# Designs tried in a protein design chat: VH-VL binders against o27280. Part 398

Target 1, 266 residues: o27280
Amino acid sequence: MDSMNVPEVLEIKRIVEESESVKTFIFSWDFRREVRPGQFVMVWDFRDEKPMSVSLIDPVRSEIGISIRRVGEFTDRVHGLSEGDLLGIRGPYGRGFELMGRDILLVGGGIGMAPLAALADEATARGMRVDALVAARTADELLFLDRLEAAGVNISTCTDDGSCGFKGFAHERLLTLEENHDMAAVCGPEPMMFQVMRILDERDVPAQLSLERYMKCAVGICGQCCLDDTGFRVCAEGPVFWSQELSRVREFGRYRRDPAGRRVPW

## First folded at step 17 (VH-VL)

Design B49 (framework fv_bamlanivimab)
Fold by ESMFold2-Fast, scan of step 17:
Structure B49 (fold): chain C 266 residues (1-266), chain A 119 residues (1-119), chain B 107 residues (1-107)
Amino acid sequence: as target 1 above (266 residues)
Amino acid sequence: QVQLVQSGAEVKKPGSSVKVSCKASGGTFRSYGISWVRQAPGQGLEWMGRIIPRFGRANYAQKFQGRVTITADKSTSTAYMELSSLRSEDTAVYYCARDDQYEGHFDPWGQGTAVTVSS
Amino acid sequence: DIQMTQSPSSLSASVGDRVTITCRASQSISSYLSWYQQKPGKAPKLLIYAASSLQSGVPSRFSGSGSGTDFTLTITSLQPEDFATYYCQQSDDIPRTFGQGTKVEIK
């Protein structure tokens, strides 16, 4: 972590187009500021700042990658940038994933595959067996399949419309997979993560889940980052939590909070 | 596992156009690129451009800008390279190859399409 | 454009020989370097990517090394099927560029 907490202006070295709406921006990085899978950075376009998960970590090449989905004005502007353009980067922030055992299951939905892609690289480098369940609405929205395949990951896919792999939701596909794992890591839409967590708990598989909700400040002083019951701040204590921590949180998978702090059902 | 199969040899007159196809089979048409590389008789390999078929975005080498058009049809998993205003110097074998976006290496390659430009 | 220069342009070798081919980039390309083998009338075949990563199915007698601007392809104990032309290729920037090739001929 940079102790001055000031954005460093970095040049976009390469851009990888992951889907119609997702690009990965690659930057040279000084690894004296360690970064781990599951952590995020604040991306500054000199007007607005938004949190983005780190999706590529390469200390040998001194590079990081940040995957960004086009969802509004900020991300539209960033997607309009070219190699050679500049962005401000602060971080890394948050708690990353922990690896244990020999076998890991990754369950990712949509852009949630971004932090899991970085984790897959680390797990395979450690000699772990990696199984990934990659979920999306359609085949065109499945992310990182080529990268996971190149890393030697065993891939299962599911799409809501059946255009690739199993037709249905991630938790429905998971029910058809009987293999046990030493641990799991899960990232995606909160309702999907809740259903997956319940299945993994029943199978006695310890799981880490990444919650990237209401991150308005990197230092965790914003009350909207807090979870119900426990007072956890997603951007400070998270975004990665063990399933046993989340099982005590009433709002996980059931409701969220709007910017005013009101409860809104999923 | 993915294989690339190209269209057959073409003999063209100067000033005409040629359109070569490259069909991907075995596996899903994912987020990889398709690069086009040509090789004149007895010469080395020359990169012409690439497309990411899933998204329709193409890049071209400056030498071919304005004469080459690379397109893709996702429904048939087929990429196309069209070269216009043909000259005798365009006589070459034209290859398509799967292009990894992260590493930029080419594998697999199509079998090649011989294009001969003569009067 | 990044210029790739190979050395030598050709060499003669015997079965069992250790063959070394070098490739130099006009600017640093980190480890974004691949090596290909091409036989007459055939498409090129990927041997090595990321400067030193052996492609699946490629014999272990092939190895790559280097970083920055200077790269080497080594063939340990040359076999009859290895007589071919070898190309390096950089993938650090667009346009992608190839070396001029090194022809490995039977002595």
Scores: ipSAE 0.601, ipTM 0.803, lowest interface PAE 2.3, mean pLDDT 87

Design B5 (framework fv_bamlanivimab)
Fold by ESMFold2-Fast, scan of step 17:
Structure B5 (fold): chain C 266 residues (1-266), chain A 119 residues (1-119), chain B 107 residues (1-107)
Amino acid sequence: as target 1 above (266 residues)
Amino acid sequence: QVQLVQSGAEVKKPGSSVKVSCKASGGTFSSYGISWVRQAPGQGLEWMGRIIPIFGRANYAQKFQGRVTITADKSTSTAYMELSSLRSEDTAVYYCARDDQYEGHFDPWGQGTAVTVSS
Amino acid sequence: DIQMTQSPSSLSASVGDRVTITCRASQSISSYLSWYQQKPGKAPKLLIYAASSLQSGVPSRFSGSGSGTDFTLTITSLQPEDFATYYCQQSDDTPRTFGQGTKVEIK
């Protein structure tokens, strides 16, 4: 356990520029410390530390990738780094995705495609048929389409503005898709995930959903990591939950928590 | 699938500049890198630089720093490579190619643009 | 810069022959290596990426192997269309660099 709680200072081996606001940082990784799709790490820039999902897991090359969207002061600093620069990495933490059956549907919105890209690689390597619904506000914000295509994934896209694929939201596009799947994995804005979960529940497709909740510390008890009704902590019992677990959480898809822990509508 | 179509052959005098275009069709242009690779007669392949269109910022091989400028226009899905202060040694076929950001391989390639620098 | 050295610089072969071309990197590049085929007057064509992954549409007689610094391209049963120049390319670092090429000539 202790080895996961001490940051390893790692050199940025390669930077992939996914979009105007998203970069993937690739590091050499010792796979004696196992990493699974859906887990996250704490990224330390020697000033602040933030949780980031693992988006690439490559044991053959001994590499992991961490995709980071530019949304504030910490991420702006990290985006300013170059290949050869150093970052501290702690982890991995959390429950990863579980794969079952012969086919899987991935539904991702924005940066939520990051953990799903890693999952797609594992699912295709296991011989599963993978269908992905990739959603974003605009075509320029669709992420990982080239990685998914290279992995042999069947891709459907939707954008709010109609600039690529279906014009509309992920759940609206999902309603027009007739294929059945043995399971689904969903990651993106919580309102999107809630609507998608409802449709999958109606279709009797078991789904795993990855929650992005505010957290200060990945190891300790943090009130901001708790879910409203169940007391589940994202960093301890998540971030991946089955839809049956989330069906008991009243705030899922309806409310978020601000930094003070107050309930705020989306 | 992306296809790349380059501008036509050029004959230039020493000291002038040349600007070659590379138009992409199919796929999302901004999600891929575009690399420029040249080949002098009877010689091997030489990488000049790359651009990721969404950022409009380019990386160059040291040999070409100060002489090459690579740009992209997302509205027309076109990348450009401008090489200045031309010498006879710059006589080559210039290729654009889609640069896979994860693997770094080049596919597809443009058909090539022959640039001849002579007096 | 990472230097890529191919061996041999040229070879002569007959249809049906097994052809082996090697590529050496001046430092470890893991599996960030691609192989290209180029015919006179044409753009290079991707054959193999990630050291051993066959590009879609490329005949199965082509295969790649290796990791770190030493890499091999093998053509198991040379066909008339395979007489060409072959290049390796590393993508572990910038600048991207190519081997000097191996010309496969008819015997």
Scores: ipSAE 0.324, ipTM 0.715, lowest interface PAE 4.4, mean pLDDT 86

Design B50 (framework fv_bamlanivimab)
Fold by ESMFold2-Fast, scan of step 17:
Structure B50 (fold): chain C 266 residues (1-266), chain A 119 residues (1-119), chain B 107 residues (1-107)
Amino acid sequence: as target 1 above (266 residues)
Amino acid sequence: QVQLVQSGAEVKKPGSSVKVSCKASGGTFRSYGISWVRQAPGQGLEWMGRIIPRFGRANYAQKFQGRVTITADKSTSTAYMELSSLRSEDTAVYYCARDDQYEGHFDPWGQGTAVTVSS
Amino acid sequence: DIQMTQSPSSLSASVGDRVTITCRASQSISSYLSWYQQKPGKAPKLLIYAASSLQSGVPSRFSGSGSGTDFTLTITSLQPEDFATYYCQQSDDNPRTFGQGTKVEIK
């Protein structure tokens, strides 16, 4: 049962280079330990351990994929690994996405497309209609477009610089898309997610949003279990939250905390 | 939509080297790997190696290690395959193909480059 | 290296025939198998990937099945343009490897 808390040393079966800064590492996985889109695992390089979203879930092939963006020493070391090398994996952890209805919208920014790519696979396998809005700063940073296309997803893109698709931000692009969705799932930078949430609330579309900063809380690593004004338990309920839960958090999309605990604008 | 266009036929002497180019058009060059596959006259298909153009990292089949070098120039969307120490047995049509990173199938293919090695 | 063996190496068939080509991997490759058609003087053309997924634009008379080590390509009603050589290819591990080919000839 708590076998999820013991790291399993797994061989890297395949590495997919998604962009200059993002790689997906694929491992054989025993699906007696269930994993759902929106959940994460702790990746251990035998020196440090970091939470990473599961981006591929394939029970038929008995494989999972973990997508990692290069942002510091740990991720630089992991990106230097090759097929056949070993990593420790614990999990999965956290609350995953819930699918409902027939027509869903996915809105992803940058690496936030990773958990949404796994969700898209499950939704299309269930026969759902999936629209995905994939956002990034530049065309080179758009992720998973080929996977989404292969899955039969209806794709819209936007880039800040206009190098691919709509020129502008995700929420500006969203205003030009159909309003007919039974639910939405959103993952990306918090300011983007806040703006997208506002539009979806106005359209009366229930949304689930994945907050990267709460991944460690889901495994009990953090000492704090509350969201600002809500008193909500992040350690038990994250990283995926419904929009109703986040709309009551004064900090969401406006502030972050520095190491001293001070509020800092995004 | 995406097309791969290869350089023209080459006739080489034993012991020399050949460098074949593969130019991608349509802007999807960076979404996939580029594999090189050869076919000797009347023979089957033989994979030589692949490159992921974004990183310039290449993987090679063991039998070609030390003789083959695969590179890519992102600014021109062109991949290259260089084979050294040519022998008569290297006479073949050399293909580049877009390599799906998740599934590993090849589509589209270049038109092929005939390389003849003769004295 | 994973070895891929096709059966038969060649076959003779008539228009309208059902043709079956088998491919065997030396170890389990799950469903990481593709089928290609090659006509004389041309590059190979992808027919099927992931063992059973039909490539866009490929006629529905082509189908693939199998998993693990044993795979089959079926052409349900052979047409004149189908006389060609067919290759299977595994992508579960590097190096990528191909079967030796099956030549489908007119009877």
Scores: ipSAE 0.693, ipTM 0.846, lowest interface PAE 1.8, mean pLDDT 87

Design B51 (framework fv_bamlanivimab)
Fold by ESMFold2-Fast, scan of step 17:
Structure B51 (fold): chain C 266 residues (1-266), chain A 119 residues (1-119), chain B 107 residues (1-107)
Amino acid sequence: as target 1 above (266 residues)
Amino acid sequence: QVQLVQSGAEVKKPGSSVKVSCKASGGTFRSYGISWVRQAPGQGLEWMGRIIPRFGRANYAQKFQGRVTITADKSTSTAYMELSSLRSEDTAVYYCARDDQYEGHFDPWGQGTAVTVSS
Amino acid sequence: DIQMTQSPSSLSASVGDRVTITCRASQSISSYLSWYQQKPGKAPKLLIYAASSLQSGVPSRFSGSGSGTDFTLTITSLQPEDFATYYCQQSDDHPRTFGQGTKVEIK
């Protein structure tokens, strides 16, 4: 068996508290198993296994970080762990982001900033100019601002309630930013990504978007990865897709599917 | 830019407790912890513990475990360090400092609070 | 606990001298090391973090190097305001620990 298909039991080296609901768990990692921004791992607490995006990739320190939002029983248990405790990690899996050109725009909403933080590190290491639009409901939910600032990233913020930066949604803030980029990477709630994608398409900026629902599809668990509103499955190795692949999909940004396969508004 | 301002000097009797405050201004508690570091006269720096004020999570150096309590009040942007069962060896300047969660360096620092245990 | 040992404990130098201070960790701390300057009666001031990253506003004559267990702070062309005590500090593990300090005095 390939070693990447077997969970490795790793010690939690450090825990960073990002917000009331988000923690980053840092592990020593053997980089003979390459990890790229946009990829995910399966996190195993010895009861359940869930996909999580990699948010920190540091080959010099031989470390990876995994950022986890508290949303249910599994993530509540993981959030209760301490430095020195053990978790199983399997992977990495999925398509990572591709970088091109001289400058990149990152647009992240909530936990969607996690894979974009790792991408920002790689883009700056390549000498690219990086602009980040970081969006959240409130100032308390903005993520990774300190990491982005330390990396030399030009940061714009927006919050729904106006508690930090621009008052409004990510796409509204993006419309006030009149800067050209060679490419963009977008990750966050699907309705936000849809609006952002349309603006970037209008500006002729190629974008890659990371879709959380496709992380399960990449490992062969395809209950909810359908983009076809006629009932046909449109399953591709995700979670990262180019904007041209998503621009003509009717469900993107408007509907998701529950476990029974029914369309549910976001 | 964040500034940390500490409470004033204290003189305490052996066996009592002291509670030192550290008020943050010009920023948020969002990404940072607050560490407490002491320095006895003519001695080096000794880390006592830290808190992440937004979440109330604290951890302590083993030497001080059971005697030190670090807390934070989000409404006043103030962190506190309480040290109980004071001994003459606890005479020191006590500093608070902002603690970067990823790198663990300290900046800015409070001005320090002199605590003298005598009598 | 990770023990941090500085060398020398003190040194005498003249303005214009190149000063080197070393710091050794009892186990590997990767690059999780910071350097501080402390003048009498004042709080410590951050000079270097992540072993080699110069803090904003700190003069370029200060530099840091090293990884793993062995680290160095260098002051090229010592200035009158540089006479102080210098501390290294590790942040790879809890508790955070400091070196014992190196006092840089006028020769």
Scores: ipSAE 0.688, ipTM 0.843, lowest interface PAE 1.7, mean pLDDT 87

Design B52 (framework fv_bamlanivimab)
Fold by ESMFold2-Fast, scan of step 17:
Structure B52 (fold): chain C 266 residues (1-266), chain A 119 residues (1-119), chain B 107 residues (1-107)
Amino acid sequence: as target 1 above (266 residues)
Amino acid sequence: QVQLVQSGAEVKKPGSSVKVSCKASGGTFRSYGISWVRQAPGQGLEWMGRIIPRFGRANYAQKFQGRVTITADKSTSTAYMELSSLRSEDTAVYYCARDDQYEGHFDPWGQGTAVTVSS
Amino acid sequence: DIQMTQSPSSLSASVGDRVTITCRASQSISSYLSWYQQKPGKAPKLLIYAASSLQSGVPSRFSGSGSGTDFTLTITSLQPEDFATYYCQQSDDLPRTFGQGTKVEIK
């Protein structure tokens, strides 16, 4: 990382519409810069730069995909772009997921399915059995179901309103599933991840969790690279963390900090 | 597996409009698209446009811009293709097909709807 | 628009023959190419997608190859049910475009 680095300007090759609020932007990528599931890139629209998880990694076609949810001014502008338009991409950054064993459980909420979709592709390519629990507020917000199905993933869904699959939250659905997995990977809203981690800990399933709120720290933007209690440096270790590390962090799943360092409940 | 079932054959006069339906069964509308492809007698396949029913977003081939409208009703899992200002050259079999957004292949296909434009 | 050109427009073959059909794109489409089979009065049937991926339920005698601009569909041992018209289709960009078709008929 240095201040003279400029994001590489890449052409949007293809846009996939995942939901009313989520699009995947696909770019040609030179895999001399290796990309792993769980890593992120900085996306620059020539005005602002924001971190985005890599959701598609295809070395055969030399392509990566970046899934972006429309949540504010930057993402609204990016969603207004068309195939052929240009974006700056810097990275990848962060530590990717580690795969171990033969069976993996993926638990994703909303846009948190983006890095898990890339992980599902890698796990399947390695011959692992992949079970995915995909959670969202409503059926229209469930992401990547067609892609997971095409990859041979065993899918369970849950929605808060019951519009698809189990009516309830991810952790409630997880309690009703027979589980025997060598590991798990979890990404989504922090309160969801905390509840899921607790259940996986009781089942002695090691899990990796992706904390998207810390992606800015990994590139030095926010200046606050430590979690309370443990002295945990997300800019060196994140955004992916093992569950046993997060179980010692009182902040995880309970509260966050504003720019002034004040505690704010989730 | 999802199956696509189309409405029946139509005979139309020049200058009129035709609206063909395509009902998906065996699954819910997901993030896949529904493409419309026509084939005139003895001719090849011609893509007209697509919609992603989950979001209602449609794209059209330039040749059909202004004459074709593709819509979807999520509550009935049905996509529609309406072609206006019909000419004799619009005589064709019209197919709907599931369009994979990542790969762009078409599977499954509807059985086809024959539209004949004659006076 | 991306133009797809197939060769030949027709061919005559006997059961057991090896049949090769080619498809050329007017610009690079990576591996975003599919092959379809169509019999008279029927809807097209997907055989191959992503240039070389065999669709579930399609016999292994069908194979696809190529990348960029040049693509090939091969039938290694033609069967009676294989006499049909074959189409290539690109999915790299909108609009989606098809080749003009190759009719495989009995010799």
Scores: ipSAE 0.558, ipTM 0.800, lowest interface PAE 2.8, mean pLDDT 87

Design B54 (framework fv_bamlanivimab)
Fold by ESMFold2-Fast, scan of step 17:
Structure B54 (fold): chain C 266 residues (1-266), chain A 119 residues (1-119), chain B 107 residues (1-107)
Amino acid sequence: as target 1 above (266 residues)
Amino acid sequence: QVQLVQSGAEVKKPGSSVKVSCKASGGTFRSYGISWVRQAPGQGLEWMGRIIPRFGRANYAQKFQGRVTITADKSTSTAYMELSSLRSEDTAVYYCARDDQYEGHFDPWGQGTAVTVSS
Amino acid sequence: DIQMTQSPSSLSASVGDRVTITCRASQSISSYLSWYQQKPGKAPKLLIYAASSLQSGVPSRFSGSGSGTDFTLTITSLQPEDFATYYCQQADDTPRTFGQGTKVEIK
């Protein structure tokens, strides 16, 4: 069995096109290396290495999936690959989501639905009732709706432009949903997550939130991943945090850090 | 629910070509592939090929390679299957079906288009 | 290409009977197998996907099982509306391939 810290070169078994900008790459995986929803891997194209959330976990078929949005040079190169091509995968890393209770609310924005899609599969397999609020700028950017429907998830959508479902932002839609849940899991842009967290806190719903921060280091300890007040590092302490932990972090929802480690407003 | 609506029946002469359309209603056309499956009278189902509209690329069964062309027009949510050099053995009902990218099953199906090649 | 072989090619059964149809793949297809029902003059209808997952709206008397190369479709209590031809289909590789079909006649 390979070490978690050593990249394994894997063949792309299948590619699923989720949207104009998002593809899911599926690999055979040895599940002696456990993978849980909310964890990430380092994807290496033999030139650059980037962290990517695991979006599909299927131990019965011995497969994992990694969903990648096209946003720059690395992701453009990866999107140009075909079935049969090779990528290096290292990991998994980070804390995964914890499932508690009988009912869960998932709130995802854009590519943030990737780790939540894997979580939805686990929650439904465990017999939990799963409600998902899926948010995007437009209908064409809503992700994993067909997969969530197939899993028996109860779906609400919202788009900024009103092209599908509620017209508005995730937190505005959440205010119109009255059903309570035993827990929630949230992943998306930090400003969205901050607003959603506040509503869930008012409703006494414990929430886990996944932070997909920019990372300068591929693995291990680095200063650029640190949160302000707590010293939490996404690659070591996260990416999944309870809402109680994040409510004390001055950085969350307010600013991020650029490659030089400087604060940049959202 | 999302539906696939196909063009009407056609009678063609040997050596000609036929182009069958398949129009998707609803917003899921672009998230799935579109497969074409034919069925000759009294025979079973035969997969011809598919297109994933987002990629714009098609895959074909070897038997039809060089005679079949599958295309999609994203602006009208319509997929097309064109079969050339028609022979009497091409007489069949031609179906389009939405192709699930994860599981590979077909649902929904179009109503079918009867193509008769008469000499 | 992956070849799919069904057995039997046809069968006759009475209402209330338990019917089983088998499908064999020429190589392992994991659980990438679907079952379809086709009535005369109609397009096929998906019954089961992923070998054992019942499609929404399909009666619970239909069930699927198997993995690898051997798969079974079961109808536990045959109804008059179940007169049809049944097809298995593999989705592990391209080209997608179907079994030759099993015709179920209500006796």
Scores: ipSAE 0.516, ipTM 0.755, lowest interface PAE 2.6, mean pLDDT 86

Design B55 (framework fv_bamlanivimab)
Fold by ESMFold2-Fast, scan of step 17:
Structure B55 (fold): chain C 266 residues (1-266), chain A 119 residues (1-119), chain B 107 residues (1-107)
Amino acid sequence: as target 1 above (266 residues)
Amino acid sequence: QVQLVQSGAEVKKPGSSVKVSCKASGGTFRSYGISWVRQAPGQGLEWMGRIIPRFGRANYAQKFQGRVTITADKSTSTAYMELSSLRSEDTAVYYCARDDQYEGHFDPWGQGTAVTVSS
Amino acid sequence: DIQMTQSPSSLSASVGDRVTITCRASQSISSYLSWYQQKPGKAPKLLIYAASSLQSGVPSRFSGSGSGTDFTLTITSLQPEDFATYYCQQTDDTPRTFGQGTKVEIK
């Protein structure tokens, strides 16, 4: 309980280099603090604390993995660390994905594949058929393909530049894929998620979408995490939302808010 | 699919160095390591170190620290293992192998490079 | 370093026999354990990873089991092509370490 909100100082057991800008940091974890796919942790480098999605959950080995994209000063410092170095981890936080039915479609863009990789592991362990559409701007930004393949996932790829798989956007590729899924989970750039959600809605496929880009605090009093029209706080009520909830939000896929609450187009 | 092709056999004098190459067909769309493992005649397998070729990060077994250097050239998808201050006990077949970053298993393997240290 | 010990060092068996090779780690490695087959003059070939996961293309007569410190490789019905040396390897920590090998000779 209280121990969930106190950072535990953990040794980096292993670092997996996923791409030029993405690394997965693996830690031993006490699963008395249960973690589910779609949840995040607060990562503390003893200077700053940032939310990061859990990308690997292995209770048999007592390990978690946290995938971090290099985007600024905090993440640059963390990327400079080595196996044996220490980080503070607090959590988990947020609402995780819910699994239902026999078949799931995963649609991930860039680093959005991180929480979906953890979900793929759980879905395959449950005996579900898993199809993954992995999208990125270029082939070098496609993530977790080896891990998904090893898990027995049926993989489709697309890149904006055509350097791997289908040339085009995730929603264009989705139109060419099988429509018969009991549910879907989507994570990536918000404009991509909006387009994918529209297609899934037309197919009557229930979808859960993860809005990780808005997370600025662990426990939901942060106003900058709010969505228009509904008053959602991503870190309190998300980061995972059902498509029905997001279809009521004018902001989703159209504009965002800056720290002052002003509307900024995508 | 990744295939690993190594450079040919070498005969070296004591005190010299040897540099073995390992050319891979992948690495751009897949993130993997390349490990170097040696096997002396009639002996078992000994891990020397690894590199993630795409990113240039290397680590070494303590026994070889200071004598071994593992590098990679991303433009040619080639990893290299250089071993200096050669001794007779360095006579071995040297293998490169794809090293899965999550599970750590080695697959595929290169065909091996025989290095003989003698006159 | 994590030390890996195999037993036996060698064995002889007839075609159709069940063969078991044991591997022991000096500390817990969870399920970070791989098994390799090596034939004379050839590079090792992966058989099993994650203690019990069969590599694609490997015959189902090969199986792996165990966790923590004690692991086994089993060949349920030995074939002539199974003449080889078998190695276990821990992948939990660096340096990666191998067992000393078990030579299987078919009578």
Scores: ipSAE 0.624, ipTM 0.802, lowest interface PAE 2.1, mean pLDDT 87

